# Ledger of designs, part 23: VH-VL binders against UPF0738 protein ABC2521

Target 1, 124 residues: UPF0738 protein ABC2521, of Shouchella clausii (q5wf04)
Amino acid sequence: MKQYKVSAIEVDEEASTVELEEEIDAQLAARLKPGKRVLVDSDQYAFIYILEDEEAFYAIRFEKNVWPALNEAHKLKTSYYVKLNEHTRLALVDMEEELVFLLENIRGNGNYGEAFEQAVNDAF
Below, E stands for the ipSAE of ESMFold2; O stands for the ipSAE of OpenDDE; V2 stands for 0.75 times the mean of E and O plus 0.25 times the DockQ between their complexes.

## First folded at step 14 (VH-VL; framework fv_rocatinlimab)

Design v2 (from u4 with heavy chain W55F Y56W; at its last look DockQ between E and O 0.83; V2 from the best seeds 0.00; counts 0 for: pae E 2.4 > 2)
Fold by ESMFold2, look of step 14:
Structure v2 (fold): chain C 124 residues (1-124), chain A 124 residues (1-124), chain B 107 residues (1-107)
Amino acid sequence: as target 1 above (124 residues)
Amino acid sequence: QITLKESGPTLVKPKQTLTLTCTFSGFSLSTSGLGVGWIRQPPGKALEWLAVIYFWDSKLYSPSLKSRLTITKDTSKNQVVLTMTNMDPVDTATYYCARHTFSYKGSYEYFDYWGQGTLVTVSS
Amino acid sequence: EIVLTQSPGTLSLSPGERATLSCRASQSVDKSYLAWYQQKPGQAPRLLIYDASSRATGIPDRFSGSGSGTDFTLTISRLEPEDFAVYYCQQYHKSWTFGGGTKVEIK
């Protein structure tokens, strides 16, 4: 699966814009759709939003370095958009709803790993 | 040939911890879009999803049972382990592991290959 | 959590007859996440229908699914003796939920 790391999140009152370390070319960007799923990588301390086209899945990785900004967007309950390249933005549909569900699933269990749960609790 | 098989104790006492192992072949959890889930079925009752684990050690637990469940994997051994604490007679059920998948051509969340199941009886 | 209600609880029919099984959701469900399973006595469930209407590999043409929103239907056009089983619908919305099942008895 191709992965794109988030470099920054520009948080505004109603909308947050996710910036990537790597630009996505225009052909791919035109095909991408939101997958409406967030997964966790507990070993690398990341939340993963899934994008897809007709052929494959793609990953937008929110690693620990952007969790402070992600929490700002989460507390404001903003909508989320990813900047795929200079000309294209894509709505990350259901991002906040998926994140809320996942944060609650992680909390209080110890069953995602104590260190990982602590990191999540510290950031969110 | 894709196969899954559950193993573990068939009798536990109330308050004990149940540990079940799913051993599978014909696929790997290193494959994007694949996971292994646990589903149980009390005698004569409906199916109930418990937990799922994917590539990246990504996981999710049933919200009502998350405090009692832990799911882990060993990708090199093609094994997934479910632990359920504080067993009670109402937890008597057949426990299945099953392969989870979501599609490249659209989102469908289902379990396409199932183990034979193992009956776990919780008795005073 | 979305509740799936299946009806009837039991459906008694003769071989060759058409069976119609209902699955109602407590709120709208994306049909791409709606599946049907068959479970024969003493066996694990088997995936029949996914995406509300697509047959899984190896499933005979007599099984078909339809519906959208809150109302979904599994149809068995001509019952065979081997179709005696319990049928479950299933949806996904952040978590998986199964219906209570419909037992199809061959009379």
Scores: ipSAE 0.667, ipTM 0.883, lowest interface PAE 1.5, mean pLDDT 90
Fold by OpenDDE, look of step 15:
Structure v2 (fold): chain C 124 residues (1-124), chain A 124 residues (1-124), chain B 107 residues (1-107)
Amino acid sequence: as target 1 above (124 residues)
Amino acid sequence: QITLKESGPTLVKPKQTLTLTCTFSGFSLSTSGLGVGWIRQPPGKALEWLAVIYFWDSKLYSPSLKSRLTITKDTSKNQVVLTMTNMDPVDTATYYCARHTFSYKGSYEYFDYWGQGTLVTVSS
Amino acid sequence: EIVLTQSPGTLSLSPGERATLSCRASQSVDKSYLAWYQQKPGQAPRLLIYDASSRATGIPDRFSGSGSGTDFTLTISRLEPEDFAVYYCQQYHKSWTFGGGTKVEIK
């Protein structure tokens, strides 16, 4: 699965824009749609928003370094958009709802791993 | 041929921890879009989802039971393990593991292959 | 949490008859996340329908699913002897929930 790391999150009161470390090819960007799912990589300390086309899944990785910005967006309950390239932006549908659910699911008894749980608790 | 099979103790005492192992074949948890979930069914009752682990080691637990549940996988062994702490007679049920499918061809979430189930009785 | 209510609890019919099973959700469900399962006595559930109306692999065309929003229906056009079982609807919304089931029994 192709993964794209988030380099920054520009947080606005209503909407947050997710910036990637690398641009996505125009052809692929045109095919991508939101997967409406956020996964947890507890080993690498990342939240992963799933994108998809007709052939494969793709990952937008929110690693620990952007969690402070992510938390700011979370606190404001913003919508989320990812800048795939200069010409294409994609709404991360259900990002906030999924994040809220995951945060609640992670909290409690360290069933995701104590270190990861602590890191999440510290950040959010 | 896709198969799943549950293994573990069939009798557990109250307050003890249940450990069940799902051994599967015909697919790999390294494949994107696949996961393994646990669902239980008390005798004569309906089905209750417990937990799922995705291909990317992401986990999700039943909100009501998350404090008692831990799910892990060993991709190399094609095994998924569920632990449930503080067992009670009310937890007596047939426990199933099932393949979870997250389709990129559409937003589908279902369990398409099931193990035969293992009856776990909680009794002193 | 979305609660699925299935009705009727028990449906008594004869082979060859049409069976109509209802699944009502406490709130709107994306049809993409609505599935039906069949469970025969002593067996594990078997996936019948996904995406509310798509038959799983190997499922006879006498099984059909329909519906949207909060109301979903499983229809068995002509009951075969092997169709007498319990049927569950299932939805996904951040978590998975199942209906209480409808038992289709022989009259």
Scores: ipSAE 0.261, ipTM 0.808, lowest interface PAE 2.3, mean pLDDT 93
ESMFold2 (binder alone), look of step 14: mean pLDDT 88; pTM 0.893
OpenDDE, look of step 14: ipSAE 0.019; ipTM 0.670
ESMFold2, look of step 15: ipSAE 0.542; ipTM 0.855
ESMFold2 (binder alone), look of step 15: mean pLDDT 88; pTM 0.894

Design v3 (from u4 with heavy chain S107T; at its last look DockQ between E and O 0.89; V2 from the best seeds 0.71)
Fold by ESMFold2, look of step 14:
Structure v3 (fold): chain C 124 residues (1-124), chain A 124 residues (1-124), chain B 107 residues (1-107)
Amino acid sequence: as target 1 above (124 residues)
Amino acid sequence: QITLKESGPTLVKPKQTLTLTCTFSGFSLSTSGLGVGWIRQPPGKALEWLAVIYWYDSKLYSPSLKSRLTITKDTSKNQVVLTMTNMDPVDTATYYCARHTFSYKGTYEYFDYWGQGTLVTVSS
Amino acid sequence: EIVLTQSPGTLSLSPGERATLSCRASQSVDKSYLAWYQQKPGQAPRLLIYDASSRATGIPDRFSGSGSGTDFTLTISRLEPEDFAVYYCQQYHKSWTFGGGTKVEIK
């Protein structure tokens, strides 16, 4: 699965814009759809928003370095958009709802891994 | 061709920890979009989802049971393991493992291949 | 959590009759996440219908599914002896939930 790392999140009152380390070319950007799912990579300390086209899955990867900004967006309950390239933005549909569910699913159990749970508790 | 089979103890005492292993063939959890889940069914009652683990160790737990469950996998052995702590007589059920699939062409959230199940009785 | 309520709880019919099974969700469900399973005594569930209306591999065309929103239906156009079983609907919204089942039994 091709993964695109998040470089920064610009948090505004109503919307947060997610920026990527690399741009996605116009052809792929035009095909991408939100998968409406957030998954967890507990070994690499990341939240993963799934994107898809008609042939494959792709991921937007929120690693620990962006968790402070992600928590700010989470507390404000903003909508989320990813800047795929200079001309294209895509709504990350259900991002906040999925994140809320995952944070609760992780909390208090150690069953995602003790170190990972601690990192999440420290950041959120 | 695709098969799953549950193994583990059939009789457990209250307060003990249950460990069940799902051994499968005909697919691999190295394949994007695949997962294995656990579902139980108390005698004469409805099915209840417990947990799922996906191709890169992403997992989810039933919110009501998350404090008692741990799901792990060994991709090289085609195995998924469920651990459930603090067993109680109300946990007496047939436990199934089943394959879950995401689809490239959309989201299909169903379990397409099931093991035959193993009855676990919790008695004092 | 979405609750699925199946009705009737038990449906007593003869071979050759038409069966209509209902599944009602406590809130709107995306039909692409709605599935039906058949379970015979002593056996694991078997996937019948996915996407609310698509038949799984090997399922006879006497089984059909329909519905959207909160109301979904499984229809068996002409019951065969092997169709007497319990039927469950299932949905996904953050987690998987199953209905309580409808038992289709012989009169």
Scores: ipSAE 0.604, ipTM 0.864, lowest interface PAE 2.0, mean pLDDT 90
Fold by OpenDDE, look of step 14:
Structure v3 (fold): chain C 124 residues (1-124), chain A 124 residues (1-124), chain B 107 residues (1-107)
Amino acid sequence: as target 1 above (124 residues)
Amino acid sequence: QITLKESGPTLVKPKQTLTLTCTFSGFSLSTSGLGVGWIRQPPGKALEWLAVIYWYDSKLYSPSLKSRLTITKDTSKNQVVLTMTNMDPVDTATYYCARHTFSYKGTYEYFDYWGQGTLVTVSS
Amino acid sequence: EIVLTQSPGTLSLSPGERATLSCRASQSVDKSYLAWYQQKPGQAPRLLIYDASSRATGIPDRFSGSGSGTDFTLTISRLEPEDFAVYYCQQYHKSWTFGGGTKVEIK
């Protein structure tokens, strides 16, 4: 599964733009669609937004270093868009709703791992 | 051929912890889009989702029961373990593990293969 | 949490008859996240329909699903003896919830 790390999140009042460490080639970018699901990588301290085409899944990784910016976007309840390359942006449909649910699901009893839960609680 | 099978104690005392193991074959939790969930069914009652685990170390818990639940996996053994604390007679049910799937061919969410289930009775 | 209400609770019919089962959601559900399961006595549930209207592998064409929004229907065009069972609808919206089930029993 190809994974793309988030390098930064540009937070605006209505919409946040997600920047990647590397650009996605034009051919793939044209095929990518939002998967509308966010997963949790508790081992590596990341939230994973799933993208998809007709052949495979792809991952947008929101690692711990961008959680402060992610939290700012979350507090404002912004929409999310990922910049795939210079010419293509993709809406991360349901990103905020998925994040809200996950944050609530993580908090409570350390059943995601106590260290991870604490990290999430500190960030959000 | 895909199979799942639940194992663990069939009798638990109140306030004790239930530990169930799901052993599966025919697929791997390293495969994107696949997960294993637990669903229970009290005698003569409807189904209730408890938890699911995917690739990475991504988990989701029932909001109402998350404080009592822990789900883990051993990908190399094709096993998923569910623990449920502070058992009560009301938790008496048949417990199923099932394969969960969401697909890039279309965004679907369902359990397509189920174990036979194991009846767990909580009684003093 | 989205609540699924199935009706009727029990449906008494004879082999060869048409069965119509209803599943109503407390709020709108994406059809892609609506599924139906069949459960025979003493057995685990079996996936019947997904994406509201797509038959799972090996499911006979006498089973069909339809609906959108808050109203979904499972139809069995001509009941076979093996079709007498309990049927559950299921939805996904951040969590998974099941309906209360409809028991299709022999008249």
Scores: ipSAE 0.704, ipTM 0.915, lowest interface PAE 0.9, mean pLDDT 94
ESMFold2 (binder alone), look of step 14: mean pLDDT 89; pTM 0.912

Design v4 (from u4 with light chain S95L; at its last look DockQ between E and O 0.88; V2 from the best seeds 0.70)
Fold by OpenDDE, fold request of step 16:
Order: structure tokens, then sequence, then C-alpha cells
Structure v4 (fold): chain C 124 residues (1-124), chain A 124 residues (1-124), chain B 107 residues (1-107)
């Protein structure tokens, strides 16, 4: 599964723009759709929004370095959009709702690992 | 051929911890879009989802039961383990593990293969 | 949490008759996340329908699913003896919930 790391999140009052470390080519960008799911990589300390086309899944990785910005967006309950390239943006549908659920699911009881839970609690 | 099988104690005393193991074949949790979930069913009652684990070691727990649940995986052994603490007679149920599929072909969600289930009775 | 209410609780019919089972959601559900399962006595549930209207592999065409939003229906056009069982609807929205089930029993 191809993974794209988030380099930055530009937080606005109503909408946040997610920047990637690398651009996605125009052909792939045109096929990508929101998977409407956020997963957790507790080993690598990342939230992962799933994108998809008709053939495979793709990952947008929100690693620990962008969690402060992600939290700012979360506090404002913004919508999320990812810049796939200079010409294409994609809505990360249900990103906020998924994140809210995950944060609640992670907190307490060490279910996700104590260190990871602590990191999440510190960031959000 | 895809198979799942639950194993563990069939009798647990109140306040004890239940540990169930799901051993599966025919698929791998390294495959994106696949997970293993636990669902229980009290005698004569409806089904209740408990937890699920995916690739990336991503987990989700039932909000009402998360404080008592831990789900882990050993991908190399094709096993998923569920622990449930502080068992009570009300937790008497048939416990199923099932493969969960999140398909990129339209973002479908379903449990497509189930184990036979194991009846766990909580009694003093 | 989305609550699924199935009706009727019990449906008594004869072989050859048409069965119509209802699943009502407390909130709108994306059809992609709506599934139906069949459970026979002493057996595990079996996936029947996914995406609200798509039959799972090996499922006879007498089973059909329909609906959107908050109202979904499972239809068995002509009941076979092996179709008498309990049927559950299931949805995903952040978590998974099942309906209370409809028992289709022989009249």
Amino acid sequence: as target 1 above (124 residues)
Amino acid sequence: QITLKESGPTLVKPKQTLTLTCTFSGFSLSTSGLGVGWIRQPPGKALEWLAVIYWYDSKLYSPSLKSRLTITKDTSKNQVVLTMTNMDPVDTATYYCARHTFSYKGSYEYFDYWGQGTLVTVSS
Amino acid sequence: EIVLTQSPGTLSLSPGERATLSCRASQSVDKSYLAWYQQKPGQAPRLLIYDASSRATGIPDRFSGSGSGTDFTLTISRLEPEDFAVYYCQQYHKLWTFGGGTKVEIK
C-alpha cells in the first residue's frame, strides 16, 4: 500500500488543508476517492486516513510531528482537504468524526499501548 | 479455503479474566482491507460487536466495553487474542471471531467468514 | 450509536411464501455499510447481503436487499425449508451494531 506522509496542516476556521511531502501524479490523483476511514498505527505513532481507487488502498499518514496542527483543526472541528498536487484537492470525508471516535477509543485502559496512549493524550 | 476457529475456556468464574484465541487460515492480516473482529451472542439474544483489529495494529473497541477489552494479533501465527476482564454472569454468551472486510471496491463493510463460535459460561 | 430496529420480531410463514423483513435505523446509514446475515440454530451467522443490495458469494437469488437512508428491507421471494432462521441487519458507523433480529419460522 502506497503511503503519503503529511508535511503540514494549514488550519483555517472552517477548513483545514493537508499538505503532503510528495505530490501525487495527475493520473492517480484523478482516481483517488476518500475511504472515509481513519486507522491507527500505534507502533509508528500515526493516524492514517485511507484513500482508495478501484484497485487499491492508499494511506495519508498523520505522524506525530503534525499532531499539534491536527489538534488545532480538531478543536475547531474543521473539514479536511488534502492537496494531492498543485491542481487537485480531495475532501477527507468523515475525518473529524473518525478522529473524534478514535481519540475516545484510545484514551484509558492501555488498550492501544501505554506509551501511545500517553502520546495521544499529550497531543490532543 | 478461509476458516476461523475460537479457542479458550468454556467456563469462567465471576471477576475472572476471559482469554480467547482466534486461529484463522486462508488469509493474512497483512492484507490491507482485512481485519478480525469479535462478536458475542447471549443465549437467545442478538449479536453484539466487541472489538476489531486490522493491519497497522489498528484496533477498535466497543465503547461500552472498551475498559474491559484488549485485542491483539500475531500475524505470523494467524492468531488474534481477545481478553475480557471482570467477567460476570451477564457476559455468558457464544463468542465468535469473524473476518472483517473493508473493500476498496465501493467501500463495503461486512463480516464474511465466521468461526463456529465458543460458548463461554460465567458461573460461580 | 445507530440503533437498528428490526420488524417483525417473528414472521410465521409457509414454504413458498414471500418474506419481507424490515430494518429501520435511528439515523441515516450509508448503504455501503449495511449488511444482512442469516443464522440457523446452533450455527454461526452467514453473510447474505452487503452494500444493502448485493448478494454475497453463493447466496441464492431468492434473497434480495433494498433500501437507503433509514429504511432497509430483506426479501425472500419464495421461502425454502432451509430459509427458516433468524435474520440480522448490521451497519457500520464508527462502530458496528446489529438489529435485534427477525425470526422466520414455519407456520
Scores: ipSAE 0.801, ipTM 0.934, lowest interface PAE 0.7, mean pLDDT 95
Fold by ESMFold2, fold request of step 16:
Structure v4 (fold): chain C 124 residues (1-124), chain A 124 residues (1-124), chain B 107 residues (1-107)
Amino acid sequence: as target 1 above (124 residues)
Amino acid sequence: QITLKESGPTLVKPKQTLTLTCTFSGFSLSTSGLGVGWIRQPPGKALEWLAVIYWYDSKLYSPSLKSRLTITKDTSKNQVVLTMTNMDPVDTATYYCARHTFSYKGSYEYFDYWGQGTLVTVSS
Amino acid sequence: EIVLTQSPGTLSLSPGERATLSCRASQSVDKSYLAWYQQKPGQAPRLLIYDASSRATGIPDRFSGSGSGTDFTLTISRLEPEDFAVYYCQQYHKLWTFGGGTKVEIK
């Protein structure tokens, strides 16, 4: 699965804009749709929002370096958009709802990994 | 041919830890969009989802049981392991593992192939 | 958590008759996450219908699903002896929940 790392999150009172380290080429960006799911990578301390087209899955990767801004957006309960390139933005549909459920599922007994759970508790 | 099979003890005592292994063939958890879930069914009662693990190490647990469950995988052996602590007679059920599938043509959620199940009785 | 209520609990019919099974959700559910399973005695569940109305691989066309919102239906247009089983509906909304089942038995 191709993964795109988040470089920054610009948090505003109603909406947050997610910026990527690399632009997504225009042809792919035009056909991407929100997958409406957030997964975790507990080994590398990341949340992953799933994107899809008719053929494959792709990932928007929120590593620890952006968790402070992600928590700010979470506390404000903003909508989320990702800037795929200079001309295309995509709504990350259900991002906050998925994150809320996932944060609650992570907490308790270390069954996602004790170190990962502690990192989540420290940041959120 | 896609197959899944549950293995583990069929009788456990109260307060013991149950460990079940799902061994599968005909697919791999290295394939994007696939997962393996655990579902149980008490005698004469409805099905209850317990946990799922995906082609990443990403996982989800039933909220009511998450403090007692751990799910892990070994992709090279085509195995998924469920551990459930502090067993009680109320946990007597047939335990199934099943393949979970995301669809590329939309985010459809279903379990398309099931193991035969293993009855686990919790009794002194 | 979304509760799925299936009715009737038991449906006693003869081969050749039409069976209609109901699944009602406690709140509106996304039909893309609505599925039906068949379970015969001593066997694991088998996926019949996904996306509320799409037949799974190898499922004969006498099985059909319909509905949206809170009300969903599984129809078996002409019962065959092999269709004696319990049928479960299932939904996903952050977690999977199943209905209590409808037993279809031959009278």
Scores: ipSAE 0.623, ipTM 0.869, lowest interface PAE 1.8, mean pLDDT 90
ESMFold2, look of step 14: ipSAE 0.620; ipTM 0.865
ESMFold2 (binder alone), look of step 14: mean pLDDT 90; pTM 0.916
OpenDDE, look of step 14: ipSAE 0.737; ipTM 0.922
ESMFold2, look of step 15: ipSAE 0.609; ipTM 0.869
ESMFold2 (binder alone), look of step 15: mean pLDDT 89; pTM 0.913
OpenDDE, look of step 15: ipSAE 0.725; ipTM 0.921
ESMFold2, fold request of step 16: ipSAE 0.578, 0.585; ipTM 0.859, 0.860
ESMFold2 (binder alone), fold request of step 16: mean pLDDT 89, 89, 89; pTM 0.910, 0.902, 0.908
OpenDDE, fold request of step 16: ipSAE 0.743, 0.732; ipTM 0.921, 0.918
ESMFold2, look of step 16: ipSAE 0.602; ipTM 0.870
ESMFold2 (binder alone), look of step 16: mean pLDDT 89; pTM 0.907
OpenDDE, look of step 16: ipSAE 0.675; ipTM 0.910
ESMFold2, look of step 17: ipSAE 0.606; ipTM 0.855
ESMFold2 (binder alone), look of step 17: mean pLDDT 89; pTM 0.910
OpenDDE, look of step 17: ipSAE 0.667; ipTM 0.907

Design v5 (from u4 with light chain Y92W; at its last look DockQ between E and O 0.78; V2 from the best seeds 0.00; counts 0 for: pae E 3.0 > 2)
Fold by ESMFold2, look of step 14:
Structure v5 (fold): chain C 124 residues (1-124), chain A 124 residues (1-124), chain B 107 residues (1-107)
Amino acid sequence: as target 1 above (124 residues)
Amino acid sequence: QITLKESGPTLVKPKQTLTLTCTFSGFSLSTSGLGVGWIRQPPGKALEWLAVIYWYDSKLYSPSLKSRLTITKDTSKNQVVLTMTNMDPVDTATYYCARHTFSYKGSYEYFDYWGQGTLVTVSS
Amino acid sequence: EIVLTQSPGTLSLSPGERATLSCRASQSVDKSYLAWYQQKPGQAPRLLIYDASSRATGIPDRFSGSGSGTDFTLTISRLEPEDFAVYYCQQWHKSWTFGGGTKVEIK
């Protein structure tokens, strides 16, 4: 699965814009759709939003360095958009709903790994 | 040919911890987009999803049971292990492991290959 | 959590008849996450239909699915003796849930 690392999140009162370390070319950007799923990489301390086209899945990675901004967006319950390139934005449909569900699923029993759970509790 | 097989104890006392192993062949959890889940079925009753683990160690647990469940994998052995604590007679069921996959042609959430199941009886 | 209610509980029909099985969701379900499984006595479930209407590999064309929103239907256009089984619908909305099943009895 191709992964795109988040470099920053610009949090606004109602919407947050997710910026990537590298641009996604215009042809791919035009066919990408929101997968409406957030997954966890507990080994590398990341939340992953799934994007898709007709052939494959792609990952938008929210690593620990952006968790403070992610928590700000989470507390404000903003909508999320990812800037795929200079001209294309894509709504990350269900991002907040998925994140809420995952935070509840992680908390309270160590079954994602105690160090990972602690890191999540510290940040969120 | 894709196969999955459940193994573990068939009789467990109340309060004990159940450990079940799913051994599979014909695919690997090193392949992106694949996961293995556990589903149980009490005799004569509906199916109930328990947990899933994906190729990069992303996990998800049934919200009502998450405090009792742990799912882990050993990719080199093609094994997924489910642990369920504090067993009770109401947990008597046939336990299945099943493969979950995202199609590279679309995002679909279903279990396409199932093991034969193992009946676990909980009695004091 | 979304509750799936299947009806009827039992469907008794003759071979060659059309079977119509209903699955109703407690709230709207994305049809791309709606699936149907067949479970024959003593066997594990088998995937029949995904994406509400797409047949899984190797499933005969007498099986079809339809519906959207809260109402979904599995149809068996010409019932064969081997279709004796329980049928479950399944959805995903952050977690997987299954319906209670419809048992199809062939007279």
Scores: ipSAE 0.427, ipTM 0.809, lowest interface PAE 3.0, mean pLDDT 89
Fold by OpenDDE, look of step 14:
Structure v5 (fold): chain C 124 residues (1-124), chain A 124 residues (1-124), chain B 107 residues (1-107)
Amino acid sequence: as target 1 above (124 residues)
Amino acid sequence: QITLKESGPTLVKPKQTLTLTCTFSGFSLSTSGLGVGWIRQPPGKALEWLAVIYWYDSKLYSPSLKSRLTITKDTSKNQVVLTMTNMDPVDTATYYCARHTFSYKGSYEYFDYWGQGTLVTVSS
Amino acid sequence: EIVLTQSPGTLSLSPGERATLSCRASQSVDKSYLAWYQQKPGQAPRLLIYDASSRATGIPDRFSGSGSGTDFTLTISRLEPEDFAVYYCQQWHKSWTFGGGTKVEIK
């Protein structure tokens, strides 16, 4: 599964733009669709937005270093867009809704791992 | 051929912790789009989802029961473990593990293969 | 939480008859997340329909699913003796929820 790390999140009042560490080639970018799901990598401290084409899944990784910016977007309840390359942007459909649900599901008594839960609680 | 099988105690005392193991074959949790979930069914009643674990170390818990549940996996052993604390007679049910499918072919999710289930009775 | 209400609770029919089972959601559900399961006495549930209208592998064509929004239907065109069982609808929206089930019993 190809994974793309988020390098930064540019937060605006209504829309946030997600920047990647590397660009996605034009051919793949044209095929990618939002998977409308966010998963959790509790081992690596990341939120994962799932992208897909007709052949495979792809991952947008929101690792711990961008959680402060992600939280700013979350507080404003912005929409989210990922910049795949200079010419293509993709809406991360249901990103905020999924994030809200996950944050609520994570908060508890260690069932996601105590250290991870603490990190999430500190960030959001 | 895909198979799942639940194992663990069939009798638990009130306030004790239930530990169930799901052993499966025919697929791997290292495969993107696959996971394992737990669903229970009280005698003569409807089905209730408890938890699911995906690839990565991504988990989801029933909102009403998350404080009592922990789900973990051992990919190398093809096993998923569910723990449920503070058991009560009301938790008496047949507990199923099932394969969760998350498909990029139409973006659908469901449980496509089920274990035979194991009846767990909570009684003094 | 989305609540699924199935009706009727019990459906008494004879072999060869048409069965129509209803599943109503408390709010709109994406059909991609609507599934139907069959459960025979003493057995685990078996997936019948996914994506509201797609038959799972090995499922006879006498089973069909339809619907969208809040109203979904499972139809068994001509009941076979092995079709008498309990049927559950299921949806995904933040969590998995199941309907209360419809028991299809022999008249």
Scores: ipSAE 0.656, ipTM 0.904, lowest interface PAE 1.0, mean pLDDT 94
ESMFold2 (binder alone), look of step 14: mean pLDDT 89; pTM 0.915

